# VH-VL binders against q58766: the designs that were tried, part 6

Target 1, 244 residues: q58766
Amino acid sequence: MIIMYAIGIGDNKEEVLKAYEKLKEEGIEVELIDNPKLLVDKLLDGEIDGAVRGSLSSSKVILYLRERIGKFYRASILKNPFTNGIFLLSPVGIDDISEDKNERIKDKIRIIEFASNFLKNYNIKAKVAVLSGGRLGDLGRNKVVDETIYEAEEIVEHFKGNVDIIHNGILIEEYLKDGYNIIIAVDGITGNLIFRCLGLICKIPGYGAVILSDKNVNFIDTSRNANWERYYNAIKFLIGGDFG

## First folded at step 1 (VH-VL)

Design o01 (framework fv_ogalvibart)
Fold by ESMFold2-Fast, scan of step 1:
Structure o01 (fold): chain C 244 residues (1-244), chain A 120 residues (1-120), chain B 107 residues (1-107)
Amino acid sequence: as target 1 above (244 residues)
Amino acid sequence: QVQLVESGGGVVQPGRSLRLSCAASGFTFSSYGMHWVRQAPGKGLEWVAVISYDGSNKYYADSVTGRFTISRDNSKNTLYLQMNSLRAEDTAVYYCARDRYSYGWYFDLWGQGTLVTVSS
Amino acid sequence: DIQMTQSPSTLSASVGDRVTITCRASQSISSWLAWFQQKPGKAPKLLIYKASSLESGVPSRFSGSGSGTEFTLTISSLQPDDFATYYCQQYNSYPYTFGQGTKVEIK
């Protein structure tokens, strides 16, 4: 038997096993791996086609990934409630972007490039929206808000004419209604909070956080304490972008 | 590459006028607010005036209000300071400085300065 | 107007010394403070903005701290190139105001 996909299994075993059984009922067999380093090595050595962290230690898996592929970013994959398609929200990790403003802008540019390439794998056209803390009309009212607006405008100017990209301030609901599918948060904290509100409180379907890098890595990061549906959905996404 | 060059300084008698210019190169001048800062011989730095990226907003230090006028020509990448009713205490090296953004931030780029001497 | 007062006005130090310069605002300016270095006959150079953020290309021996009304610039292991006059400057509100300057000179 050829096993092409794996789920990491650590704590939360009941939920991982429930996802495994549901996948098996649909004719999808996955390998359960209880060692963080082994999961990463199998994926990057080409022994499996894709992997979901599952309930393994986040810190250990991320450490091993960074040792093998270097710098990467993460984007949460969420279902757009207005369009029924998906969108990527990034950054969502506190350590994903630099504290230095110039490097942060470069990080966001790289995120947009890698996210656009990721969507291309699923035959999805990239539409990018950059968030800020206010609107253009708010300029001069608050220096912290102004900084986020200037940063967003600089990123838009970088891609203008080459990518479908806009900045319309803080209005995330308008971006989603208009079908934007790469949403760039102000920072990792902001992105994490947006994800937690949409995914954990409002229960919008999610598929985990995809790894964004200059290397093709078919890996999805999941919450250690997720319900079985999230592990199941992450594998289904990796296999064929199945959002049903 | 990225630079500001002041000109127009010189010796002028009290009560007369002088216009300073600041030529910008290597960056999109029309996107940035601009400031004038001066320094009297042997003294500290004194902020003089600011103009927003599009020229719509301006502010002046009390010491120069009503006498100095800041302006800009974005088509020429040039900042100006029109100085009227000059006084001995206006004697200083005048620097133009770039606002980090469109208005109200710190100075990330300075010119070399131009000396204005007001003497009888 | 917001008054900025620096202390000391003059500081004598040797290469390798740790030096600290303080800056006080007459009213709260949050973190909207910059530090500049000026050498004789030269334009000022930005060292630190937003009280503690190091400008690109500035050596890591320079650091800033503080918020509200009390701020400090620290130079660890003073180098020959660091003998200069240092200015704090608030950009919380117009008119912008500078401290009177602190001259760091050789003992």
Scores: ipSAE 0.000, ipTM 0.416, lowest interface PAE 16.8, mean pLDDT 88

Design o02 (framework fv_ogalvibart)
Fold by ESMFold2-Fast, scan of step 1:
Parts: C-alpha cells; sequence; structure tokens
Structure o02 (fold): chain C 244 residues (1-244), chain A 119 residues (1-119), chain B 107 residues (1-107)
C-alpha cells in the first residue's frame, strides 16, 4: 500500500472517486486534496511523491506552481494509434507559450529539450515533428500560415544535426505514421483542440499532461471533464511509467 | 516574372575583398530564405551560405566561415555576399538561389557571376 | 559535415532508356534531399525536393525515392533533353552539401 500520491478533487467528484476506488482495489492509496495551494505545497515540499491535478481549478494550481518553480510547459501523453507507442503533444496549455514570436520560438525549443529528456527516463528515442498551419505548396497564400511555416523551419534548423527533427506542414497523421513521438503544435489552443479530439472524442488512451521543466516535478495535469480512467492512468504513469 | 540577377563579380587578387549582390524581382522577397551556391570551373556545385527571410539566421559552409558574410536588405529586394581574405580556391561562378531549406529546395536561380581570384 | 556520394559518376544511355542514379548520405537525413539538373553553361534546375516531390513543370518521367541514407533518382524513358549532369543535395544539417554529380551522356 502506497500513500505517497495525491489527486486534486474539485468538480467532477464522481469520476475522481471512481479512480480513487479503483486504485485502492489495486493496493494504491492516494490522498484526495480539495485545496489547490495545499496540493502544490505538499508536492513541492516533498510531503508527497507525485500529484495529479484531478478536477481542481487549473488556473489556481498553475498560478501556485509558477510561484514556486517558475516557467514550465505541459505535454499531453497519448498512445499512437499507428505504432502503439506513446507520443507527447505540446503545447497544450493556454499559458505555456509566449504571444511574442521570438519568445515563442524559445519556448518551443525548451519544450523540445525538456520533452526529449523526459522520454530518456523511459528509454525512448526522441523523434520530433513541428507542425505549421498549412501545406508547403501553400506558401504566399496567407500571411498567418506563412508565419507558422517560417517559425517551424527556424526551430528545425536550431536542432539539425543533434536531434531527429522534421517539419512537414500540417500533416499530423503522416508524422504519427512515421513514428514521431514529440509533436509540437502551432500554439496552445491548437494543441489543446487536437488533444480534446483524440483523447475525449476518439478515446485514444492517454496519461494526462506532464510538466516539462528544468526542475524534477512529478505532476500530471488533467482535463476537468476527464473520465475516471484518465485520473487512474495518470497515477499509474507517475508510479512506474505503466502504459497499460 | 520571377528573376534573380547577380552582380559584382570580376578579377581580384588574393587576400582582397569583393561584394556580390543579387537583385530579386517578381516575388515577395521578404518571405523567402536565400542561398549562395558556387561552382569552380569544371567542378561540381558547392553550397556557400543561407540567410532566413527576416535576416535572423545565417549559416555558412566550413570553407568560407569567418571570411564570408551573407546579408540582405528587404527594403531593396537585394541579397549580398561580402567575401574577405579571398583565396585562389574561391574562384567560381557564384549563384544566388531562392528557397526554403526543408521543402522547396532551391527553386529559382540567377544566371551566376564569375569571380576569379588570381595574381 | 554530412557527405553525399553519388553513383555512378558517369553513365552512357540511349533515348528511351530507364536511368537510375543513386545518392548516399553519411548519416540519416530523413527526406531532406533535393535533385537538380544542370546543362553546360546554365544554372541548375530543381527537379525533386523532399526526396520524392516533383517540382512544378518537371516532366513525370522523373521520380525520386528513398529516405534516411539511400536515395534514387529515376528517369523512366530518357529524352534528348535529359542529357545533363545531375546533383543530389541534403538540407537536413546546419550546412548543406551536394553530391559530386552524375553526368548522363549519349551512348
Amino acid sequence: as target 1 above (244 residues)
Amino acid sequence: QVQLVESGGGVVQPGRSLRLSCAASGFTFSRYGMHWVRQAPGKGLEWVAVIWYDGSNKYYADSVTGRFTISRDNSKNTLYLQMNSLRAEDTAVYYCARGLRYDFGMDVWGQGTLVTVSS
Amino acid sequence: DIQMTQSPSTLSASVGDRVTITCRASQSISSYLAWFQQKPGKAPKLLIYKASSLESGVPSRFSGSGSGTEFTLTISSLQPDDFATYYCQQYNSYSRTFGQGTKVEIK
């Protein structure tokens, strides 16, 4: 029996409680915490080994985390339907990347670095794909799409020779078919919408969104509208990287 | 018409400098990365340098690093190559080319300008 | 630097022949490879980008294939206009490199 993990409980109480009961049946006891600050403080003060946001307020938990550890990013962990391996999708948080172009490029570079290091913990080789808003033949048709293409190419150039990295436009399905396991979305809104379609509508197995940071923080962010299986999977992942 | 026209080539003595220009017309120059590529007489193609659409990133072949500088002026639709400390082995036809590194390759090329480094 | 090696360096062919040129990279370049055609005294012309994508206006007899370290350019039915030197180029690394060229000559 392990009492070293916590799940935040706010709204969606029924689903959090179902996850709690299922974990308990397997000998895994978790603390239910209904206070965002208390969850963050217990984790960062070392009173618990890992935490899942659960159904607590995202904005409050994120603010308390940023106060304590500074800048971080999030990546959703999803199962690749073509390869049955996992992939990371980032950014998926509204506050994760800058609105300023130069800072946004730096943010995406840091995401790639932290995501690659995260995969090393599970002995997985990083293969990075950077999304843009169109197909390569569409250059010159739309200024906003063009800007996403040039941004993606600048990021790819930064890592060439050091990381397996590609830009092939908007073709997310081709990246996944080819085994890319770090998918960099155009922005947080785009990444979150992709996650919601794949994870919540198509029910692709997922493990929540991990924190990507220069600090070792064992925390998974969850959707407010998650089924109990998502909370359950997040705790199981934190404990031992169990994908099943 | 989409066109690239190089100028500034000529005969120059070893150790001296030359500045090449490439005038772009018929497309929105500020949206494209630009390259310099050279070809020595009777030899193959050698990539020299690239500059991003906004001038933010520049990369060079090892053979010219520290001696050549690529730059651009988007207000004048012009690409430049400043060549310092010229050597006999820099003798070549120099082409400018338009393209994105990862997708289109170099799809539009100029006619080339000959640089001869000799005493 | 990534080294690009073409084979053969020279080949002799007749009109109507199927011609295959190979390009090998010293390390993986994914699909970031272009093929160019150059005629004597002229600037190079892009034929294929991203290993297999045919450039607009290039005849369909030209095709490219491969990924990683092994790439091929194929001309399915050689025409008189196709006698030229062909170059592969990788654009995966910080610096680009061309192959040494393959000259396609009339037999």
Scores: ipSAE 0.000, ipTM 0.416, lowest interface PAE 16.1, mean pLDDT 85

Design o03 (framework fv_ogalvibart)
Fold by ESMFold2-Fast, scan of step 1:
Structure o03 (fold): chain C 244 residues (1-244), chain A 120 residues (1-120), chain B 107 residues (1-107)
Amino acid sequence: as target 1 above (244 residues)
Amino acid sequence: QVQLVESGGGVVQPGRSLRLSCAASGFTFSSYAMHWVRQAPGKGLEWVAVISYDGSRKYYADSVTGRFTISRDNSKNTLYLQMNSLRAEDTAVYYCAKDWGYSRLYMDVWGQGTLVTVSS
Amino acid sequence: DIQMTQSPSTLSASVGDRVTITCRASQSISNWLAWFQQKPGKAPKLLIYDASSLESGVPSRFSGSGSGTEFTLTISSLQPDDFATYYCQQYNSYPWTFGQGTKVEIK
């Protein structure tokens, strides 16, 4: 059976080829594309139904995407170990959100809106948790932590009454246990570190980072040095496989 | 050039229904949230409803909740407002407005409006 | 619901005057506030979004400031084209709400 999907191939060729072979064994044919611009163009021109960055240069793929679709964000798709559903973690790229406080708040608000709509495509009800660096009861102990708490509270107030959203400080484990499926990290560094711990050290199943934008783009960003299961899982997610 | 053209207004008796349409052109309609805003004669503006770019999310003013339904047909570039159980207080010029974003950010472009008069 | 209150309700001014309109929210709305201009028989026109960002094509004599609960629209040198009704509108929480309007008329 032929399905029109693509994986970018640059470095880490052995792992991309292992994913390709495993998909082929399951009747899923994917195109291997070694040119970043060609991958983006084929996807956005409708020549393929979905794409995974694979091991192509992140900087080049991001540049071409921005030129075609404008502003976007990324969220890592991970399996929740407490609920066996999925959750989105964002931001996970250092360049995904602004360094300016007010613009960063706006970026996080857009991420929540885009992520909520993304989950709607899979019939998943959005439950949003906003992380900060401490607990509400610790307010006043540290100015940096306090700033993250105030930022999170402002975001929650923006959506309150219209979206299922909560801020309960740094307690990521409680958010996940309670079934929250959109987790907003303090910043891109924090989100990336959380992802690396859960996905690369603890080996929690993941599906790559989805592109979040006001355009519907079937694209998953992957680590260029990932093992083959990451590329395989990303394609399976795009096809709409069973997530468990 | 972004254009929004409302239609379907008119005189209607209390308790009855009316459907408004807004025809959009000059932008990718399916990428933006859309709003309805009304203004009673000689009064201020009242926000009525919003619908997200894909139609999956809708929000309403308390005064119209349960009576009005916002919808859209992206294949026709058209926004709708179904108004049921109309009251004299619903008499107003109804404007459609384009959101800057796909869900909710702010209204940037407005149509010219269509008058709805609820009277016996 | 968030209540928006404008002051004054009516303002009389002459061409060249500096005009200031205030908008107050019943609870904090951060910077999620827009200002609109409406002329008789016409649709509203966006002037300012995010409390202080000038919409493309709007003259630089218009400016906005404020955050939280108190906001200001300023017209630095009133022109004949500026006699109109001005509305503030919050988009922090649903339902979205407008102020009652401020009519700027000839002195």
Scores: ipSAE 0.000, ipTM 0.419, lowest interface PAE 16.0, mean pLDDT 86

Design o04 (framework fv_ogalvibart)
Fold by ESMFold2-Fast, scan of step 1:
Structure o04 (fold): chain C 244 residues (1-244), chain A 119 residues (1-119), chain B 107 residues (1-107)
Amino acid sequence: as target 1 above (244 residues)
Amino acid sequence: QVQLVESGGGVVQPGRSLRLSCAASGFTFSDYGMHWVRQAPGKGLEWVAVIWYDGSNKYYADSVTGRFTISRDNSKNTLYLQMNSLRAEDTAVYYCARERWYGDAFDIWGQGTLVTVSS
Amino acid sequence: DIQMTQSPSTLSASVGDRVTITCRASQSISSYLAWFQQKPGKAPKLLIYKASSLESGVPSRFSGSGSGTEFTLTISSLQPDDFATYYCQQYKSYPLTFGQGTKVEIK
């Protein structure tokens, strides 16, 4: 049976076409799909094995995907500059996580479960770090920061003994140096800002945002106005060429 | 409160032109693909044309290609069908229809406007 | 073009009957199929999208099934309001095409 991949093409056509030509030069054929519904349906109906949103409208693709498969989360796939492996950063969208504290804790627990399962497909051991807004020594300074610390500790206790999981405050650089590969941000805004700093300012290689759900969905969400290398890297990640 | 209202139909001679309008209200018009569908008296439904939500892409039935032009003005929440070189077989009720937000089935239809092409 | 064929073209039934209408596509359309109801002098009304998803506000006695090339619309217990013409429509590819229609008449 033939393995098939697709890239959505909407705006930013020049960059999508550059990625397409580069993949073709390497013997990788991809289908270009200009309709959000068709991209999602071909993937979910089994006509293609993996899909990258490409330059199609994010809202149209993501809302239609949600109609088809229900609730899901996203995690940005980034290269760890200290270990040269990958890590997942989540949540990275405002609607990926609840504003309600109890539901947010449940969302983060589901993210950890789905992200751990995702990494298992690549034979990568999950090492989970839960971020908070301060160090443990900062307790009592600020109620908002304190709440993030208590939330992180609750999540760690939930997984204690079952998953390699830690909370060491705000120290993201220490987590990455120690090889943690699932980084749970305080909230979607925080996760998105971390992604933008690392991926768009510091230009750390990234592979897009993977869909995390209880369904097996081989889909990567990309920036609509990305450079061709982002689309190219997302397809290469789905194929597994860089990680197998 | 979501509504589509067609206008511009009437009796017209073969070879002449007519422009139909469809006024949209109660939703964000610029988020939706729009279609024209027609129905000849006593006959079934026939798809005529589509225009993407941003106006960037259009597609037509072979029977009208080269004669009809679909367009939209998102600032006026209005869809248009310019019908040139009209033929007797273009006689039909013309409906404007909205795709569901996901770009699939027609969830909202106008009441239709009758176009009669006669000598 | 994808040709859509409905069967039967006309169906005579009584209130309370189970009614089944079939629609066949000339090539696979996966689940890209909608069903519409049209009453005399009125615009069509969406009943079912994506072959089996019931549109909001449509009574639960309507159901759709099928994938690929064979599809069915079922009305589990026909009501007086259901005497109408029904159309299937594929939206997999342009040009979009409708079936010829099935008229459900009183027996």
Scores: ipSAE 0.000, ipTM 0.434, lowest interface PAE 17.6, mean pLDDT 87

Design o05 (framework fv_ogalvibart)
Fold by ESMFold2-Fast, scan of step 1:
Structure o05 (fold): chain C 244 residues (1-244), chain A 122 residues (1-122), chain B 107 residues (1-107)
Amino acid sequence: as target 1 above (244 residues)
Amino acid sequence: QVQLVESGGGVVQPGRSLRLSCAASGFTFSNYGMHWVRQAPGKGLEWVAVISYDGSNKYYADSVTGRFTISRDNSKNTLYLQMNSLRAEDTAVYYCARGGRYDFWSGYFDYWGQGTLVTVSS
Amino acid sequence: DIQMTQSPSTLSASVGDRVTITCRASQSISRWLAWFQQKPGKAPKLLIYKASTLESGVPSRFSGSGSGTEFTLTISSLQPDDFATYYCQQYNSYPFTFGQGTKVEIK
C-alpha cells in the first residue's frame, strides 16, 4: 500500500523545500500543501496518512483541527540525552490545559492516557513522571509549590497499579536518567520553557509536537521558522523511523 | 462515618512526659493531613501541631516547639502526640482534628475527636 | 503570628434575633478563614470555611462574609440550639490562630 505524507508550506519556503528534497532522495512521497484547511481535510478524510504543519499558520491549522476532532493536547517529542530513546513533554502550549485546578488535573490525566496510547503505536512502554515545583519534604514552606505537589500526588493515585507512574518532585534530570518517557510539566508555561531550553538552546534533536486526542490523528505540529531538519525528522517520525 | 477517638490523657507532674493517641476510622487516613488543637479549661482554642498525609512534614506552635513531637502510623490509622517537659500551661483538653486531603494548608477542620484531658499539676 | 480578634466577646440575644459576630485579622488572610461553633463539654463543629462557604449539613441561617482583615458570621434568626461559643480561625499561614471566642447567651 502507498503511504502518503504532507507538509504544510506557507512561510519559510526554502527550509520546507530542502526537507522535501531530502525525503524524496529516500523514496518518501510528500505532498506540499499551502492551505491550512486543505491540509486538515486531506488528513482527516484519509487522503493522506500523516501530516506535518510545516510553515503554515499555527492558529488556522489548530482552529480547523479543533473544529473537526474537538479537544486535543500537544506533547513535544525529544530525544533523551541519557538513554538515546525518545520522550514526550506535555503540556507545551498555553491553550492545552485549564487554569482551573480540578479541570487541569483531568487534562493531565487525559494527556497521560493519550500519550501512553500514542507510544503503543511504536511498541514503546509508557513510563510516566509528573513534575511539581519542589520535593515532598518541602511541604509547608510555600503554598504555591505545595499545590503543585498535591496535584502531582492526586494524578499518581489515579493511575496506581495501572501505569508505571511516579512523582519525585522537580527532578526532571533524574526522571530522564531512569528512562521515563512521558514527562508531565507543572503547566503550559513551564513545559514550553523546558522545551525551549532543551530544543532551541541545547539543540537536543526533536521531532515536533504530536497531537494527543481520543481520535487517532497522525499529525505533528512544527515551528514555522524551523530549519529543514525539523520538518524532515517530523515526517521520519510519523513513518516509524529509527529514533535510537 | 468519620470518627476520631483520642486517648492517653491524665494527670501528670510538671517536667514529665505523656503520649496521646488518636484512632481514626471511616476514611482513608493516609490521604489526610492531621492536626492537634488544645483548649485550656475555660479558655479558647490553640492550634498545636500538624503532620502531612504521608508523615514527611510537620509544623508546631512556638509554645510547644522542642517539647512536643507529632507522628503517625498510617498502617494503624493512628495519630500521636509525644509531649515532653510538660508545664502547668500545657493543661488542656487535646483534640485530634482532620486537615485537608493531601493538603498541608487546609485548616478548616471538618472532623474533630471528643478530646482527651491532660492536667499538669504538682 | 497573625492575631485574630473577635467582637463582641459576649452577647445576649433572644430566639428569632439576627446575630452578627465580627472577626479581625492583624494582617491580610485573603479568604482563608473558618468559623466554628462549640457547645459546653463538646468538641468544636465546623460551620463555614473559605470565609463564606457553608459546610454540608449546617443550617442556612448561618452565613459568612468578608475578606482580607474583616470578617463576619451572621445568624439570621437565632434558634435555641444556637446558644454556644463561636470561634474564627485563620489558615492563611502557620501557625494557625483562633480568635478568643464569642459567647452567645440567652437574653
Scores: ipSAE 0.000, ipTM 0.496, lowest interface PAE 11.8, mean pLDDT 88

Design o06 (framework fv_ogalvibart)
Fold by ESMFold2-Fast, scan of step 1:
Structure o06 (fold): chain C 244 residues (1-244), chain A 120 residues (1-120), chain B 107 residues (1-107)
Amino acid sequence: as target 1 above (244 residues)
Amino acid sequence: QVQLVESGGGVVQPGRSLRLSCAASGFTFSSYGMHWVRQAPGKGLEWVAVISYDGRNKYYADSVTGRFTISRDNSKNTLYLQMNSLRAEDTAVYYCAKDYYRGSWTFDYWGQGTLVTVSS
Amino acid sequence: DIQMTQSPSTLSASVGDRVTITCRASQSIGSWLAWFQQKPGKAPKLLIYKASSLESGVPSRFSGSGSGTEFTLTISSLQPDDFATYYCQQYNTYSYTFGQGTKVEIK
């Protein structure tokens, strides 16, 4: 059987073409698709095995995805500097989760379910860590911090016995050292800030943002203005390449 | 304001079934996990079962696993406990209890209890 | 499952006394412990949650402390309304187990 992957090409053509040529040199054939609807349709109709948004319009691709699969979330795929494996960080946008506390808990629960299912496609066991704004010993000192701790504990209890899940406060470095590979941020703002620090300042390798939904969608969202290496790495991730 | 009212208790023979109900009012029932806790005459408290706010997750004490089923109807603000294969040691007052905050697994409000007597 | 052991099983005290009840877990439960008060013929009432957090409406003479496997409930100055049976409950690990109870009686 023919395994086919696609990269969307819109703006930033030079960088997409560099990724295309590098993949071709390695014997990996990739289809370049310049139409957002066509990219989504080919992926969801099973004509291709995976897709990277590439430099296509985010708003158009997201619109067509939502029309076909409904509500989804996003998680950044990052390399764990302690274990050399990958981890998912979510949410990474303020629009991904509700501002309402009870709905935010439901959103985080769905993110964990969808992220766990995504990792199964790559034979990776889900290990979930839920962040809060402090340590357990901080309870009673600050209402805002307390609410994040209560929220995290509720999420952990929801999955008890079904998922490898922990809450150890704000200690993201300890979660990563222990090999947790689904990191749930307090909210989209904190998740985005963590991503920017790790990915843009500390330069840890990233593979783009995976789409998380109740449908199994092999799709990675990339920055429209990314370097060719980002598109290349996203395709290599989708085909199950070296995560080193 | 918060009220939990149990019903369905009674005398039943060993090996038979009984279904308990708990009617909830005064809080947003669909936002909280719910528990059943029992107390045998003259004995201490024993946690029996919990159900999550949306009914997706259920956990049971080892003593009742495979025999009891917890369920809820959020449209009716009602919690249920289906008790099958009843044994003499299941004789107890059964309390319905509200989860303190969502997923806390401890209890801020309790019903008055309903007595289940399993005897021949 | 986690076994919860209270001591003493029964204690006699006078109004104004400082009363301490101990609860021991067979395995570490962090701070996930609650204390309940039960009077004859009544449902239990929550006093303390998360080992040391006082429930709203509970008198300040009640306090909780401890973590891991050793926990205490203290009543700093016993009042007539405090003669009851007290239970600890761990809610770290299902099954969520209670101690056997401590009966506080008039001396």
Scores: ipSAE 0.000, ipTM 0.391, lowest interface PAE 19.4, mean pLDDT 85

Design o07 (framework fv_ogalvibart)
Fold by ESMFold2-Fast, scan of step 1:
Structure o07 (fold): chain C 244 residues (1-244), chain A 121 residues (1-121), chain B 107 residues (1-107)
Amino acid sequence: as target 1 above (244 residues)
Amino acid sequence: QVQLVESGGGVVQPGRSLRLSCAASGFTFSSYGMHWVRQAPGKGLEWVAVISYDGSDKYYADSVTGRFTISRDNSKNTLYLQMNSLRAEDTAVYYCARDEFYDSSGYLDYWGQGTLVTVSS
Amino acid sequence: DIQMTQSPSTLSASVGDRVTITCRASQSISDWLAWFQQKPGKAPKLLIYKASSLESGVPSRFSGSGSGTEFTLTISSLQPDDFATYYCQQYDSYPYTFGQGTKVEIK
C-alpha cells in the first residue's frame, strides 16, 4: 500500500510551505491540511498513515483529538548526543499526568507501554529509565525525594522480567550514555524543564512530541512557530525513523 | 433562533476598500467558526474565507488571498470581512455563514440574507 | 483544489416526478459533502450534511447518498416548493468548493 503523510498548516505558512517544497524536491509528497478536524479525521479514518500538527493551533488539535480518542500522553523525541540515536522524554507537560500519586504511577506505566509500542514501529528496542529526585544514597534524608525513589521502584517492579527497565536515581546523563531511550521524568514540570533546557537552550536536535495512546495514533506534535527544518524532520522521522 | 445579518455592502470604485459586517444573535457566537461565501449576479456560490471560533486560524480562497482579511470580535458577536484592492470580479452578494463546528471544519448550517457589493463607477 | 461537478446543469420536471442530481469530486472527500437549496433572491438553505444526513425540518422526500467521489441528491416526489437551484459542497479540505449548481425548473 502507498504510505501517505500530512502536515497541518495554519499560521507560519512560509515555514510550512518551505518544508513541503523541500520534501517534494526529494520525491516525498505530503498533503497540507489547514483544518484540525480534517487532519485528525483523515488520520484516524486511515486515509493518511501519519500526520504532523505543523502550524495548526495546539489547543484545537488537542481538544478535537481528545474528543475522538480520549486520554493520551506526549513524549518529546530528542537526539541522544552520546549514541546518535533517539530517546523519548515523558511526561513533558503539566497536563500529561495526574497530580494524585496512585494515578501518576498508573499514568507512567501507560506511558512506558505506549512508548515501547511506538518504538517497535521503527524496529527500536525499548530501554526504559525511570528518574527520581536524588541519588540512591540520599534515601532517608528527605521525605519528598524518598517518595520519588519509592515511586520509581514500584514502576520498575511492575515491568520486571518483561521490559528492559532500570532506576538509578537522578543520573539522566548516565542513562543516556548507557543508551536508554525512554526517559520517565519525575513529573510533568520536571520533564518540561528538562526538555526546555536540552531542546531550546542546548539545541539538542528534536523531532517534535509523539502522541502516546492505546489507539496507535501516528501523530507528531510540533511548535506552530517552528522553522521549516522542524516540520521537515518530523515527516522524515515518521517515514523511516531518520535520525541523521 | 439563530440569526446572521450582513451589512456594509454598496457601490465602490475599483481599487478602493470596503468592510463588511455580520451581526450574530441567538447562539453563543464565540463557540462557532464562521465563513464568508459570495455569489456573483446570476452565477453560483463561491467560498471566500473562514475564521475559527477564537480567531487563531484563518484561510482564504486564492482569488482573494492578499486582498481580503477576515476577522471577528467575539465581545460584539460580529464577523468582519475587510476587502482591499477591489476588482470588478468581486461584485457579488456576500453571505456570512455559521460553521457547525468551532474549528471551522464543518458544514455551513445557517446563512445570513446577504449584502450586495458592486464594484463599478 | 477539489473541483465539484454537478450533472445536469439544468433539468425540467413535473410535480410528482422523481428527480436525481449527481455531484462528482475530483478526488475522494469521504462523506464530507453537503447539499443546499437556493430559491431566487434568497440565501442557500442546508438540506443534507455528511452526504446522507437529513437536516432538521427538511422534508423526508429529500435524500442523499454516496461516498468518495460520486454523490447523489434525490427528491422522491417533486413538490411545487422544490423548484429551485441545488448545490453540492465539499467540506473535506480548504478551500471549500461548491458545484456549479443544478436548476430544477417547471416542465
Scores: ipSAE 0.000, ipTM 0.420, lowest interface PAE 16.2, mean pLDDT 86

